VH-VL binders against b7kms5. Designs and how they scored, part 156

Target 1, 80 residues: b7kms5
Amino acid sequence: DTFETVRNTIRIESEVDESLRQLCHEERITKETWLEAAYLYLCEKPEELAQVIQLAQERLSQRKAIADYKRAKTMQERFL

## First folded at step 8 (VH-VL)

Design ps12 (framework fv_miptenalimab)
Fold by ESMFold2-Fast, scan of step 8:
Structure ps12 (fold): chain C 80 residues (1-80), chain A 123 residues (1-123), chain B 107 residues (1-107)
Amino acid sequence: as target 1 above (80 residues)
Amino acid sequence: QVTLVESGGGVVQPGRSLRLSCAFSGFSLSTSGVGVGWIRQAPGKGLEWVALIYWDDDKRYNPALKSRFTISRDNSKNTLYLQMNSLRAEDTAVYFCAHIKYYGSGLFYFDYWGQGTTVTVSS
Amino acid sequence: DIQMTQSPSFLSASVGDRVSITCRASQGISSYLAWYQQKPGKAPKLLIYDASTLESGVPDRFSGSGSGTDFTLTISSLQPEDFATYYCQQLNSYPLTFGQGTKLEIK
């Protein structure tokens, strides 16, 4: 076949993963094909794509803040 | 855009208490990753960190001051407080409040500072 | 506690000079170091964070270098407005600590 793929490792929130896993099982599709389809669909819908990007930016900011806090706390505890 | 204004300083006698306030605008302490702190400077001396508080109410103190000083906030009023008890002559200083922002290195840096409020502990 | 020691404590220089201020940590702090400038009667101003990253709006004649325990702040061509006291601060661990300061005066 002429199909060429790459392997990606993606870390997502447990609750999101559980919901997505259930959807894929019920519809008999894979996470890989869902991701491809979602991206391709959104690329044809600029208004919806913009909304998704905004949500992604918000989620990224939250993760950064939490990681920074955990780092500072771990440094303090290293000397106890 | 980000502003911090300290108040509550003055002349007090040793052994008494004083509460400092820092009114801020341009950010919210409810926002993840945000913090505010207190830094002091004795006349003609260098900077000394006092305490800080993060958005999730995590509080950190200079161990030398922890027994006498308490940091708190009121998010509805966008105000930070420093309660200072059992004041000593050594506590005479300008007290600054400062905003903490994540800059990508795993810790926060003090990027915006107020102009300070002066506390003089004298008989 | 991590002790921060600046050298020199006092520096006399002329406009146009290249000056360097050193900051030494008693323990390794990676790159978690900031430099502040303070003019008389004013609040400190952040100049450099993460040891070498220039804060927005700070002139490019200021630069920072170093990692671990030894750090340097350099002003490549001193201007009249640069005469001030400079402080380093470690943000690697609690309690947060500052250097004693370096007072930069006109020669």
Scores: ipSAE 0.006, ipTM 0.625, lowest interface PAE 11.5, mean pLDDT 85

Design ps13 (framework fv_miptenalimab)
Fold by ESMFold2-Fast, scan of step 8:
Structure ps13 (fold): chain C 80 residues (1-80), chain A 123 residues (1-123), chain B 107 residues (1-107)
Amino acid sequence: as target 1 above (80 residues)
Amino acid sequence: QVTLVESGGGVVQPGRSLRLSCAFSGFSLSTLGVGVGWIRQAPGKGLEWVALIYWDDDKRYNPALKSRFTISRDNSKNTLYLQMNSLRAEDTAVYFCAHIKYYGSGLFYFDYWGQGTTVTVSS
Amino acid sequence: DIQMTQSPSFLSASVGDRVSITCRASQGISSYLAWYQQKPGKAPKLLIYDASTLQSGVPDRFSGSGSGTDFTLTISSLQPEDFATYYCQQLNSYPLTFGQGTKLEIK
């Protein structure tokens, strides 16, 4: 079949999830199909894909920093 | 560029209250990973941590002082406060205000200090 | 509470000397230790954090070493401006605690 699928569980920022869900509702699409379409579109645009990867790297670094900061100030569980 | 200036010290009788202020510049207390605290030093003695407040309003106290001292801030005025109640002779000290920030490796350190304000509790 | 003990409490030395001050924690604190310099009538100045990392602007004659419970601050060639009181501080757990201080004075 052209649509063999796999199930993935992902966690994203609540504000991003709310915005994405609203967009999907308004446009009559699903989060699954939006993710597929966005990735496929960006794969055809290497310069834009590179910009998205940079943003993803920045967001990952920010998440790690926030977690580190919160652990550090409790002065317990100081590990990544 | 980071500066901290303490004020509000003076001579006060035992049992009274006093509020210290720390005016700071060169940083914001709403910046992730930043905090400001109070450290005191009795005449001829070493350093003793009093209290600390982080960017997210997480407050930490020396347990020996927690019942009498309250740390607070006003981010719009770039000012930190220490409310000291039921003052005792043993509270006589220079009170320093210090900037603390995340330096990586899971750690916060006091990197910039004010010159202190003197509190003398005497009858 | 974690007790921080410095040795010696008092140290007499000459310009050009290599001096070392030790700090011992009553329990393991990993590398969560800072060293401060305080001159009479002045605020403390951060010299070293994370046990061995030199703070920006601090002369490279200062160095720190150690982990766990035993730590050392070393000044490789003492200068006139280095005569001061030195404090270690643990930031492993609350309450934050300092050593009693080591007063370094001219011989």
Scores: ipSAE 0.186, ipTM 0.708, lowest interface PAE 3.1, mean pLDDT 90

Design ps14 (framework fv_miptenalimab)
Fold by ESMFold2-Fast, scan of step 8:
Structure ps14 (fold): chain C 80 residues (1-80), chain A 123 residues (1-123), chain B 107 residues (1-107)
Amino acid sequence: as target 1 above (80 residues)
Amino acid sequence: QVTLVESGGGVVQPGRSLRLSCAFSGFSLSTSGVGVGWIRQAPGKGLEWVALIYWDDDKRYNPALKSRFTISRDNSKNTLYLQMNSLRAEDTAVYFCAHISYYGSGLFYFDYWGQGTTVTVSS
Amino acid sequence: DIQMTQSPSFLSASVGDRVSITCRASQGISSYLAWYQQKPGKAPKLLIYDASDLQSGVPDRFSGSGSGTDFTLTISSLQPEDFATYYCQQLNSYPLTFGQGTKLEIK
């Protein structure tokens, strides 16, 4: 009859969010439907999917590195 | 290869100001996890930390020097600066600049050092 | 501020000797300690970081040990190029502080 849906909360980089928001406005679609369409399309394109997964892994590694650096600075600022 | 070269030292009278420069290559201060700092050594004495600056412009100072010294950078010129005001005889030292890296051990360490520039404060 | 006390201030040794230099922090600093070597007229060189990790390019005769307040730098078989002044540094908290140095001299 209708689609069953779930609510997800995600945190993405502000520049990426702004670009995606503008794209959705210009094309008259929603972030939800863009995400669904992009995932479904990539599932039918194994080599493109692999490239996206690699980019995702690189972005995740960079986020973790930045968090680690900030934590290390804070540890050196511990008060005695 | 990481290299750092200090300049701007010399003989200066008490109460005056002096600006030191550190030209670096082999890294960028825009890179996350990188910093640079100043360490000084008075003639025949040990090492004393002066100040440091991280990639995100977070600055840390030796509290004894914070009121008189200012650390800054120019990323477009790959140069670090130390502005020293109200100089005193006890500021006489060799001033080293040093690269700071995150080593994955949970902290940052001074892993590469310049040759130093000599500052002599005398009347 | 965290005070770093090194001992001895001077150490006389011969080539081939095993030597140890100690460093004591006035407060617990976990493993957040580095060791530096400085030769006359030269800049310091990082030898050991995180109390026991050997810096790339440093000979394996150098080793570091300890945690908390008591730390040791050991040279297992002293070589002629090892005669220098050695400094410890705590990186646990600001202000960053160094020991007063240990001058290693040939007998």
Scores: ipSAE 0.022, ipTM 0.716, lowest interface PAE 5.6, mean pLDDT 88

Design ps15 (framework fv_miptenalimab)
Fold by ESMFold2-Fast, scan of step 8:
Structure ps15 (fold): chain C 80 residues (1-80), chain A 123 residues (1-123), chain B 107 residues (1-107)
Amino acid sequence: as target 1 above (80 residues)
Amino acid sequence: QVTLVESGGGVVQPGRSLRLSCAFSGFSLSTSGVGVGWIRQAPGKGLEWVALIYWDDDKRYNPALKSRFTISRDNSKNTLYLQMNSLRAEDTAVYFCAHIKYYGSGYFYFDYWGQGTTVTVSS
Amino acid sequence: DIQMTQSPSFLSASVGDRVSITCRASQGISSYLAWYQQKPGKAPKLLIYDASTLQSGVPDRFSGSGSGTDFTLTISSLQPEDFATYYCQQLNSYPLTFGQGTKLEIK
């Protein structure tokens, strides 16, 4: 029997990654085990899960907006 | 409520330097999609864009003024600056600072303006 | 640089009239145009952005139309407070440029 795992490539905000890395170092855990534990815990707490989903939706909207802002600025550029 | 208040104008002789300030409130220049800029208006004339700085420190200048003018900000003081060097009679104008932000149309627009500060360059 | 030309430079009208001001760009700017109102001694006020979208708080008698190079600002029924100078601005390309202005005067 083997513990089955999958490899994921995830891009997250630098400040969030820095905070999570610090937490993992202090508690002697890994980012992968923290992510698994957080998800499993939230699955047992439907009201808290709903709040996290709401935050995720807000963050996704913000990331899309920032991408749109950057695109708009570059569209106004002209070679002089 | 967004407010912007310009200061630092006055009478100055040709060839000298002057720094204008714009104290703003009701928004933060660290908020993504926001910027602040300078627009000037010579007596009895139309509007001329001077410079603009975005939340991510991206700076844009009117090419005609870029060699003599520098835009900067201090987020801790909610203040925008315009450093004006080698002033000429043609720089005589009211200088407005204005808030710019991204609108859902895919572009940035100036939506709120200060009352302006007057710069007179004369001998 | 994109040159913005307004027509007319001066316009005389009476309260209750419908007036239109045009703005032409020297090259295509899509819908990336704003209209401003400026009263003597005051800062400009944004009326319309993205060529036709009315800014919040602006009376619905103001409207904008056009795309590409030809744009129009219309005031459907002039009020006393509407006598002012109007400016168009293109925000398609740097440097940002304004029209020369249209002064709307009481007839």
Scores: ipSAE 0.028, ipTM 0.700, lowest interface PAE 5.3, mean pLDDT 88

Design ps16 (framework fv_miptenalimab)
Fold by ESMFold2-Fast, scan of step 8:
Structure ps16 (fold): chain C 80 residues (1-80), chain A 123 residues (1-123), chain B 107 residues (1-107)
Amino acid sequence: as target 1 above (80 residues)
Amino acid sequence: QVTLVESGGGVVQPGRSLRLSCAFSGFSLSTSGVGVGWIRQAPGKGLEWVALIYWDDDKRYNPALKSRFTISRDNSKNTLYLQMNSLRAEDTAVYFCAHIKYYGSGLFYFDYWGQGTTVTVSS
Amino acid sequence: DIQMTQSPSFLSASVGDRVSITCRASQGISSYLAWYQQKPGKAPKLLIYDASTLQSGVPDRFSGSGSGTDFTLTISSLQPEDFATYYCQQYNSYPLTFGQGTKLEIK
């Protein structure tokens, strides 16, 4: 049987990917099934889901800040 | 768990140089958004920021100390350094290293600290 | 440089008391303020960041409030382990600056 699935391309930090890949190898699961299971599990745990969302918001803010910093630095170097 | 351990302190004569080290674990200074810094505290006085370094090698100094102190790192050894030159009696203090998280415009606070290493500049 | 001034510099209190420490910035710093606790002979410990966000593991009797130039750290029911020196720090602009400290002593 095949589930109705969608193809998604995601970009994640290399350190996180390497760690997750090692976990998946050791447990004999795929990144796709781990992501599905983690999301489904957290949807049943409101307190834990809230903490994960907070971490995701922090990581997103950090990525934006880093991108802004690098862009500003490039502009500064170009001005010179 | 984040840990930081300072070393290299001691008694030194005025005008001499000293290099402090901070060995850290639980994080990598190669990780985007991470930084480490030095804060000092003179006997019986408050806290004074010395310097910091970010993952991208951006360095910031207390203007009062910039000409005499240099911050550097060795990512392969998970170690932070503070090179202190032309030491004066007023540099006598406990020197702490601490972890920071970058918030864009250089906004940050120190969430984890080492125990400190004591530097005494005495003649 | 942004000057951080704490009030009072010394505070005597008893276990169970509600105590408040004030920190004032010489210029507006939005909510970019952290509070630290330091016990004799030990490194400072982060209590609060972004003026009012409690650091993980810090007891909920600690709270922070304020924005702009006036900030307050409150301990709702003082415990024996809370006798320490408290510092505020602004991280709105360089150089980073700390308050002079408030020493909280047993009455």
Scores: ipSAE 0.000, ipTM 0.606, lowest interface PAE 18.4, mean pLDDT 85

Design ps17 (framework fv_miptenalimab)
Fold by ESMFold2-Fast, scan of step 8:
Structure ps17 (fold): chain C 80 residues (1-80), chain A 123 residues (1-123), chain B 107 residues (1-107)
Amino acid sequence: as target 1 above (80 residues)
Amino acid sequence: QVTLVESGGGVVQPGRSLRLSCAFSGFSLSTSGVGVGWIRQAPGKGLEWVALIYWDDDKRYNPALKSRFTISRDNSKNTLYLQMNSLRAEDTAVYFCAHIKYYGDALFYFDYWGQGTTVTVSS
Amino acid sequence: DIQMTQSPSFLSASVGDRVSITCRASQGISSYLAWYQQKPGKAPKLLIYDASTLQSGVPDRFSGSGSGTDFTLTISSLQPEDFATYYCQQLNSYPLTFGQGTKLEIK
């Protein structure tokens, strides 16, 4: 009956945050409850969950690639 | 929908200065991973990289040109500039501006080019 | 500086031919190589990036291969619109450098 909660700080893309904030404002929900509802919904739909995980993996790969690119630029300046 | 248009070329005497402009649309130079650069081509010759500016204001120059050329931008006008000083006959070329973008696992490449503006340094 | 050398500088061929152009880097550049096509009076057009990846809109008769120091651009069945000058470029280190170009001409 009592909801136990944990506090998390997450960093997301600015455009995604803007869109999600607008959605939450219009629907009168919070980002926390939207995240909980989305996860619970997807857990009952394994095919859709797999697609979301694939998108998450692609986005993570892109962030790592951008970080590697920035590191390469710094190394080029140091050595050349 | 990415377009780049160069302007400011012309005939100049050796030792003078000239500023080239590149008006771009379809992207923002504030977007992470994006850059814009200058590449030149002398008549009948190959391509030579001149300079490049990234979204984070990181500037890279061809070492042979960095003492005479300066790259800059105005994000509010979506315009790139190349300031060329102490011009020499060997600077005679078509000057292209080109968009560069991060391509995931492949770093970055010049994917869109303007049509170029001609600079002739004549004694 | 990394020097890029193309071979041949001039290539004569007929429509329907299979042609290959090679590019050699003076140092290892992994796969950080692009190929461009330039027609007279026009800006260069990106054909291939990351040594072997076709740019969107480029016909599949174009292919790239190689890594490290030796790279090849191949056109499997030459079309009239393919007669142009081709350039390779390394993007491994500054300064960015191009090959001297290969002019593909009609026999």
Scores: ipSAE 0.005, ipTM 0.625, lowest interface PAE 12.9, mean pLDDT 86

Design ps18 (framework fv_miptenalimab)
Fold by ESMFold2-Fast, scan of step 8:
Order: structure tokens, then sequence, then C-alpha cells
Structure ps18 (fold): chain C 80 residues (1-80), chain A 123 residues (1-123), chain B 107 residues (1-107)
């Protein structure tokens, strides 16, 4: 066949997943093919790719901060 | 820039209920790592923590007060509430609203406080 | 509940003096301690968090030290505006608890 594929497991924000599922349903495509197409398109658009990377870095920083906050709150429950 | 203004205090008879409000500005309770709480101080006495609520609706209470007091918020109005039921003479105090946030030291601290609202429980 | 005990409960001093207030926790609280200043009729003001970190805008004559169970707030040279009641608070465990307060009065 023409394609060799790999299986990946990713966790994304619920609201983003819902929006992406709706888009894929309406356009009759899969999340897998959308991801491939989006990446390939952005690789041909350096300025747009840079903007996406910036957003990704910001989202990663926010996720780390939220994890730190949750850990701090649960540490305050360590003693009864 | 962070400001908190308490209201709703007054004189109330034992056994009655009272709801306090805290109008805040300069921050949003939708911001991760932020919360708001209530601390009270009886006349001539020290500080006692009452309750707090975090951005993710995690609520924490002083166990001595949990059965009678409920903390809640309305993000659309930037307002925090404390519902106090079955009030007793021992609940007479100035009630302060205070901003709490994560400081990067691994924990949350109260950094800005309102001026307080006075609750007097008297027959 | 973690009990916080301050010593002394009352302290008399003069402008220019170096004073120290001690706070002891009934259990280990790491560095998760804050110090507040409260003037009559006013809300408390955060001075120090994480046992030794000075809050923005607080004069550097204030310092905090300690970890575990024993903590000290030091004012290196008292100014007239420093006469107030000081409270420690542990934020290690719920319920959050405060010391009974130390009232600093002019001699």
Amino acid sequence: as target 1 above (80 residues)
Amino acid sequence: QVTLVESGGGVVQPGRSLRLSCAFSGFSLSTSGVGVGWIRQAPGKGLEWVALIYWDDDERYNPALKSRFTISRDNSKNTLYLQMNSLRAEDTAVYFCAHIKYYGSGLFYFDYWGQGTTVTVSS
Amino acid sequence: DIQMTQSPSFLSASVGDRVSITCRASQGISSYLAWYQQKPGKAPKLLIYDASTLQSGVPDRFSGSGSGTDFTLTISSLQPEDFATYYCQQLNSYPLTFGQGTKLEIK
C-alpha cells in the first residue's frame, strides 16, 4: 500500500477536541488526516508556523502552571 | 490594583442567617492559580480563617464552620459570597475578604485584603 | 489542627530598636508560613511569605527566618509606623491557622 502509519496517543483540551470532532464530521475527514494536512500546510508557511509554535509554547506553559497549582493545593491536604 | 470591598454586615439575632458579599476588581477568578477567601476577627481577638474558593471551584472550609457557612461566587459580577446560617454570639466579628494566589514557592498566600464588614450577633 | 503560638504576646520597644517575634508550630510546616502586620481598625497587610520572602513594597528592615516549627520575624530598626499587632499564619495544612498575635507598643 502507499502509506506507512504509526499509532500515537495524545491528550488535548476537551473544548478543542469537541470543536475538532464537529469540524471533522461536517467536512467528512478524520482527526488523523486533519492533523497531517495542518502540519504539512504550516510547513510551507513559515510565518504562520511561527505563530502556531508561539501559541503551543503558551499553552504548554499554562498546562505546567495548572499542574503546579493542583499539586500545591493537594499538598495542603497531606495532613489531617 | 487588586481591590476587595466587603458588604452585607449588620446586627442580627441568634439563629438567623446573613449573606456577606465581596466585590473585587483587578483580577478574575477565572485565572488559574487564584482564589478568594474569608477571614474573621472577633472584637479584640486574633484572626480566624473561615473559608476559601479557588478558580476551579475547589472549596475549603474551617471544619468548625463548615456545617453553617457556605462560600460561593458569581464570576459575571466579580463577587464572592459567604452564606452564614444558624448564627451564634461567637460569630460576632469583622469579616475580611482576601485574595489568595500561587507564589511559585509551591503554595498559595493571602496577599491583598478588603477593609472588612462587621457582623454583630446579639439578642 | 496545627496550633501557632507567638512569643511574646506583648512587646514594648523604642524607635531604633531591633526586635524579634517568634512563632512556633505544633507540627512541621516546612517554610509555609506568612507574617502579617495589622494596625488598629485596619485590615492585615502581608509582610512576608514562604517564611523569609519579603512581599513587594515592604521595607527591607523586615526579615523572616526559620523552617519546620520555629520561625522569627525581625525588624532591624523600629520606625514609628511599625507599632502594630503582628500575626503569623501557617498555610501548610487545612484548616489554615494563625498565631494569637504579638502587640508591639512604644515604650
Scores: ipSAE 0.123, ipTM 0.735, lowest interface PAE 3.9, mean pLDDT 89

Design ps2 (framework fv_iratumumab)
Fold by ESMFold2-Fast, scan of step 8:
Structure ps2 (fold): chain C 80 residues (1-80), chain A 121 residues (1-121), chain B 107 residues (1-107)
Amino acid sequence: as target 1 above (80 residues)
Amino acid sequence: QVQLQQWGAGLLKPSETLSLTCAVYGGSFSGYYWSWIRQPPGKGLEWIGEINHGGSTNYNPSLKSRVTISVDTSKNQFSLKLNSVTAADTAVYYCARVDYYLGDESYFDYWGQGSLVTVSS
Amino acid sequence: DIQMTQSPTSLSASVGDRVTITCRASQGISDWLTWYQQKPEKAPKSLIYAASDLQSGVPSRFSGSGSGTDFTLTISSLQPEDFATYYCQQYNSYPLTFGQGTRLEIK
């Protein structure tokens, strides 16, 4: 029987990626299977899932702020 | 379901001010940047500038001295004014949304229908 | 400003052909690149973002590749509705800049 998959490319913080890559290497798993397992595990734990969602919302807000800063900095550098 | 509708003056004389307005329907105005992009007939695309719900603007340096983008968050509208127009400003003008909610990506996901502005004497 | 150069400026192809369009940035832009399709008298439609990520609802015959300065858009089996002008756009640095466009026309 074949397992049907989809391929995703995602951007994550480089330090997080490095840490996750190290974990996957040491435990002999892949980033793909770790992501699947983490999501499935959290779906069975509503309180922990809510905490993860809150962290994700906070990180998204931080990424927006950083992107805004980069935009402003680029425009400012153009005009000194 | 998000739709952008735009309107404004189509025929201008040199030295006049170009004014266009874009209204956003079916979606939140906050959390995004809203852009103006133009395209001279038969030519490529040029980014003019962007504004967010808080009124923060970024302009293309080539147009910064002549361009003003403003926002009316109560109406979910944003507007472009381009001063001192010349024949070189003849173009189709588009309003567009910048998909920014993922944080890093900055591309145009929804566009208005376009407004042809012709500058002639 | 980062200059985006597309090649070719135009090409002729037949339905069923594999078509490749290239885009070159004057500076490294990592994968901060979007491809758009524009049909006559219509606003552009985004096809691919982050150089290789297909937009929802876009047919799988479209694909993008590349990083740094050199990028390609490929249509694996050209369909009649694909005859259009294609633009690349960088969003690594402001101001946002587009390529000059590649016009895909019927042979």
Scores: ipSAE 0.085, ipTM 0.753, lowest interface PAE 5.8, mean pLDDT 87

Design ps3 (framework fv_iratumumab)
Fold by ESMFold2-Fast, scan of step 8:
Structure ps3 (fold): chain C 80 residues (1-80), chain A 121 residues (1-121), chain B 107 residues (1-107)
Amino acid sequence: as target 1 above (80 residues)
Amino acid sequence: QVQLQQWGAGLLKPSETLSLTCAVYGGSFSGYYWSWIRQPPGKGLEWIGEINHGGSTNYNPSLKSRVTISVDTSKNQFSLKLNSVTAADTAVYYCARVDYYLGDEDYFDYWGQGSLVTVSS
Amino acid sequence: DIQMTQSPTSLSASVGDRVTITCRASQGISDWLTWYQQKPEKAPKSLIYAASSLQSGVPSRFSGSGSGTDFTLTISSLQPEDFATYYCQQYNSYPLTFGQGTRLEIK
C-alpha cells in the first residue's frame, strides 16, 4: 500500500495560530489534518473556494507590503 | 511550467558595461522578486540584486554604485547592467525568481541557464 | 553583512552513507535559511526552505534542522545522484548571502 507525506513548515500570524491551536487541541486533531480536510472540503465547493482564495490573496498582499517596507527600511538604514 | 531564459554579454574588456537580459515564460511576472546572482569560476554564489514587477529594486551594497536592474513588463523581461567591469567580474551570471509561497521571501525556485561573462584584455 | 560559513568545505562518502553538512551564520537569522544543491555547470536547485521545510519533489532522505545561528543538512542514505555541491543561504537581512559551499564527492 502507498502512504506518503511531505513535510512542510508554514508561517501563520500569531493570533490565527493561537486560535487554530486551541481548535485542534479541543477537537483532538492536528494542524496538518485540519489543513488537508479544509482544502479537500473547499475543492467540492467552488464558490467558497473562490472566496477563500480572495482572502488569501488579500493576506498575501499585506504580507508582501510589510516585507517590502522592512526590506526598503533595512537598505536605507544600512546601505544607503 | 515556468522557464527563465537569459542572453547577453560574453566577452568584455575592462571598463566596459556588462548587459544581460532574462525572459520569463509560462508564469506570471507579477507577485515575485526577480534576481541576479553570479558565480566566479570555482567559487561560491553572490547575490547581485533584485527587482519586482513595479520596478522596486534592492542591490548588494558591494555592487550598488555599478549595478542597474530594470524591468520590461510588456515583455516579461528583466535586465542587468554592470558598469566599469574588471577581471573580478568574470563569472557565470544567473537570473532567478524568489518564491513567496509562505507570504514572505522564501527561496530561489526557478533559475535561468546561466551566462558566462569573461572580462579580459 | 551576515557571513555564512559551511563545514566541511568538502567530504567524500559512499552510497548508503548518512551525510551531515553544517552552516553557521555570523548573527541570528531565525529560520530564514534555504539549502541548495548544485551539479557541475548547472544552476542551483532549492532543496529545503525555512531551515526544515522540504521542497516539493525533493526526496525525503534530505532533511534540515536548526534555528538562530547553527543549521544542518542531512542526507540519511546517500544516492549516486546526490554527489554535488551544497549551499546554504540566509534571507533574514540584506544583502542576501550564501555559504562558501560543501563539495560532496564519491569515495
Scores: ipSAE 0.012, ipTM 0.651, lowest interface PAE 9.0, mean pLDDT 86

Design ps4 (framework fv_iratumumab)
Fold by ESMFold2-Fast, scan of step 8:
Structure ps4 (fold): chain C 80 residues (1-80), chain A 121 residues (1-121), chain B 107 residues (1-107)
Amino acid sequence: as target 1 above (80 residues)
Amino acid sequence: QVQLQQWGAGLLKPSETLSLTCAVYGGSFSGYYWSWIRQPPGKGLEWIGEINHGGSTNYNPSLKSRVTISVDTSKNQFSLKLNSVTAADTAVYYCARVDYYLGDEYYFDYWGQGSLVTVSS
Amino acid sequence: DIQMTQSPTSLSASVGDRVTITCRASQGISDWLTWYQQKPEKAPKSLIYAASSLQSGVPSRFSGSGSGTDFTLTISSLQPEDFATYYCQQYNSYPLTFGQGTRLEIK
């Protein structure tokens, strides 16, 4: 049987990617199949899915706050 | 897809206050700066100011004494008030989102449709 | 305020031409510069950020270069849809400032 797939690119925090890479290497799976399995598993567990979504929202907010700080700081260093 | 829709008064008399509102649909309101830019007829662009979800503002010093930008996070809206208008304030006013996510960029990625404001006696 | 000056203010060209528009900052802005395209009666569209980074969906015939005070926007093979007004904008310091614009018109 053949699978119909879509190709996408994802930017992940370096430390997280390194940890996930090590896990995938040790278990002999790929990032793609780990992502698919994790999502499918969580879809069967609404309470756990909600917790993961909350963590994702917190991580996204943190990244945006850091980017905002860097931008503002760069501009302020150049006189307002 | 993110969409910005703006509305507010089109015709003003000198000394009145300009009030425009911009509503954001289809995307996250937090984590961005939201800006106002104007363009007088036949002329170039002038940045008015910006605000973020937390209410932090940066204003163009040339307008700072007359301008206030505010947010209503419950409605995903932000608004511009410009006091004591004169004929020099006649322009198309745009609301826009600032994309600065990865720190290398600072550009207006989504714009409202524009609002023509005419100041005449 | 940092003053942004574009040259020329107006330029006539033909389809297929290589066109270069320049932008000069009154003080150093590193590479903190965005280029926009604006067609009549429409909001501007961002083309290039950080002086040389092409926006997603913008044709590869557009390119930007420069650092410090002198910047250029190049269109390698002008197409009919490229006739528009182009603006540079610095984001090194507040207030954000734009150049006066360069109107690219058909010859």
Scores: ipSAE 0.000, ipTM 0.607, lowest interface PAE 13.8, mean pLDDT 85

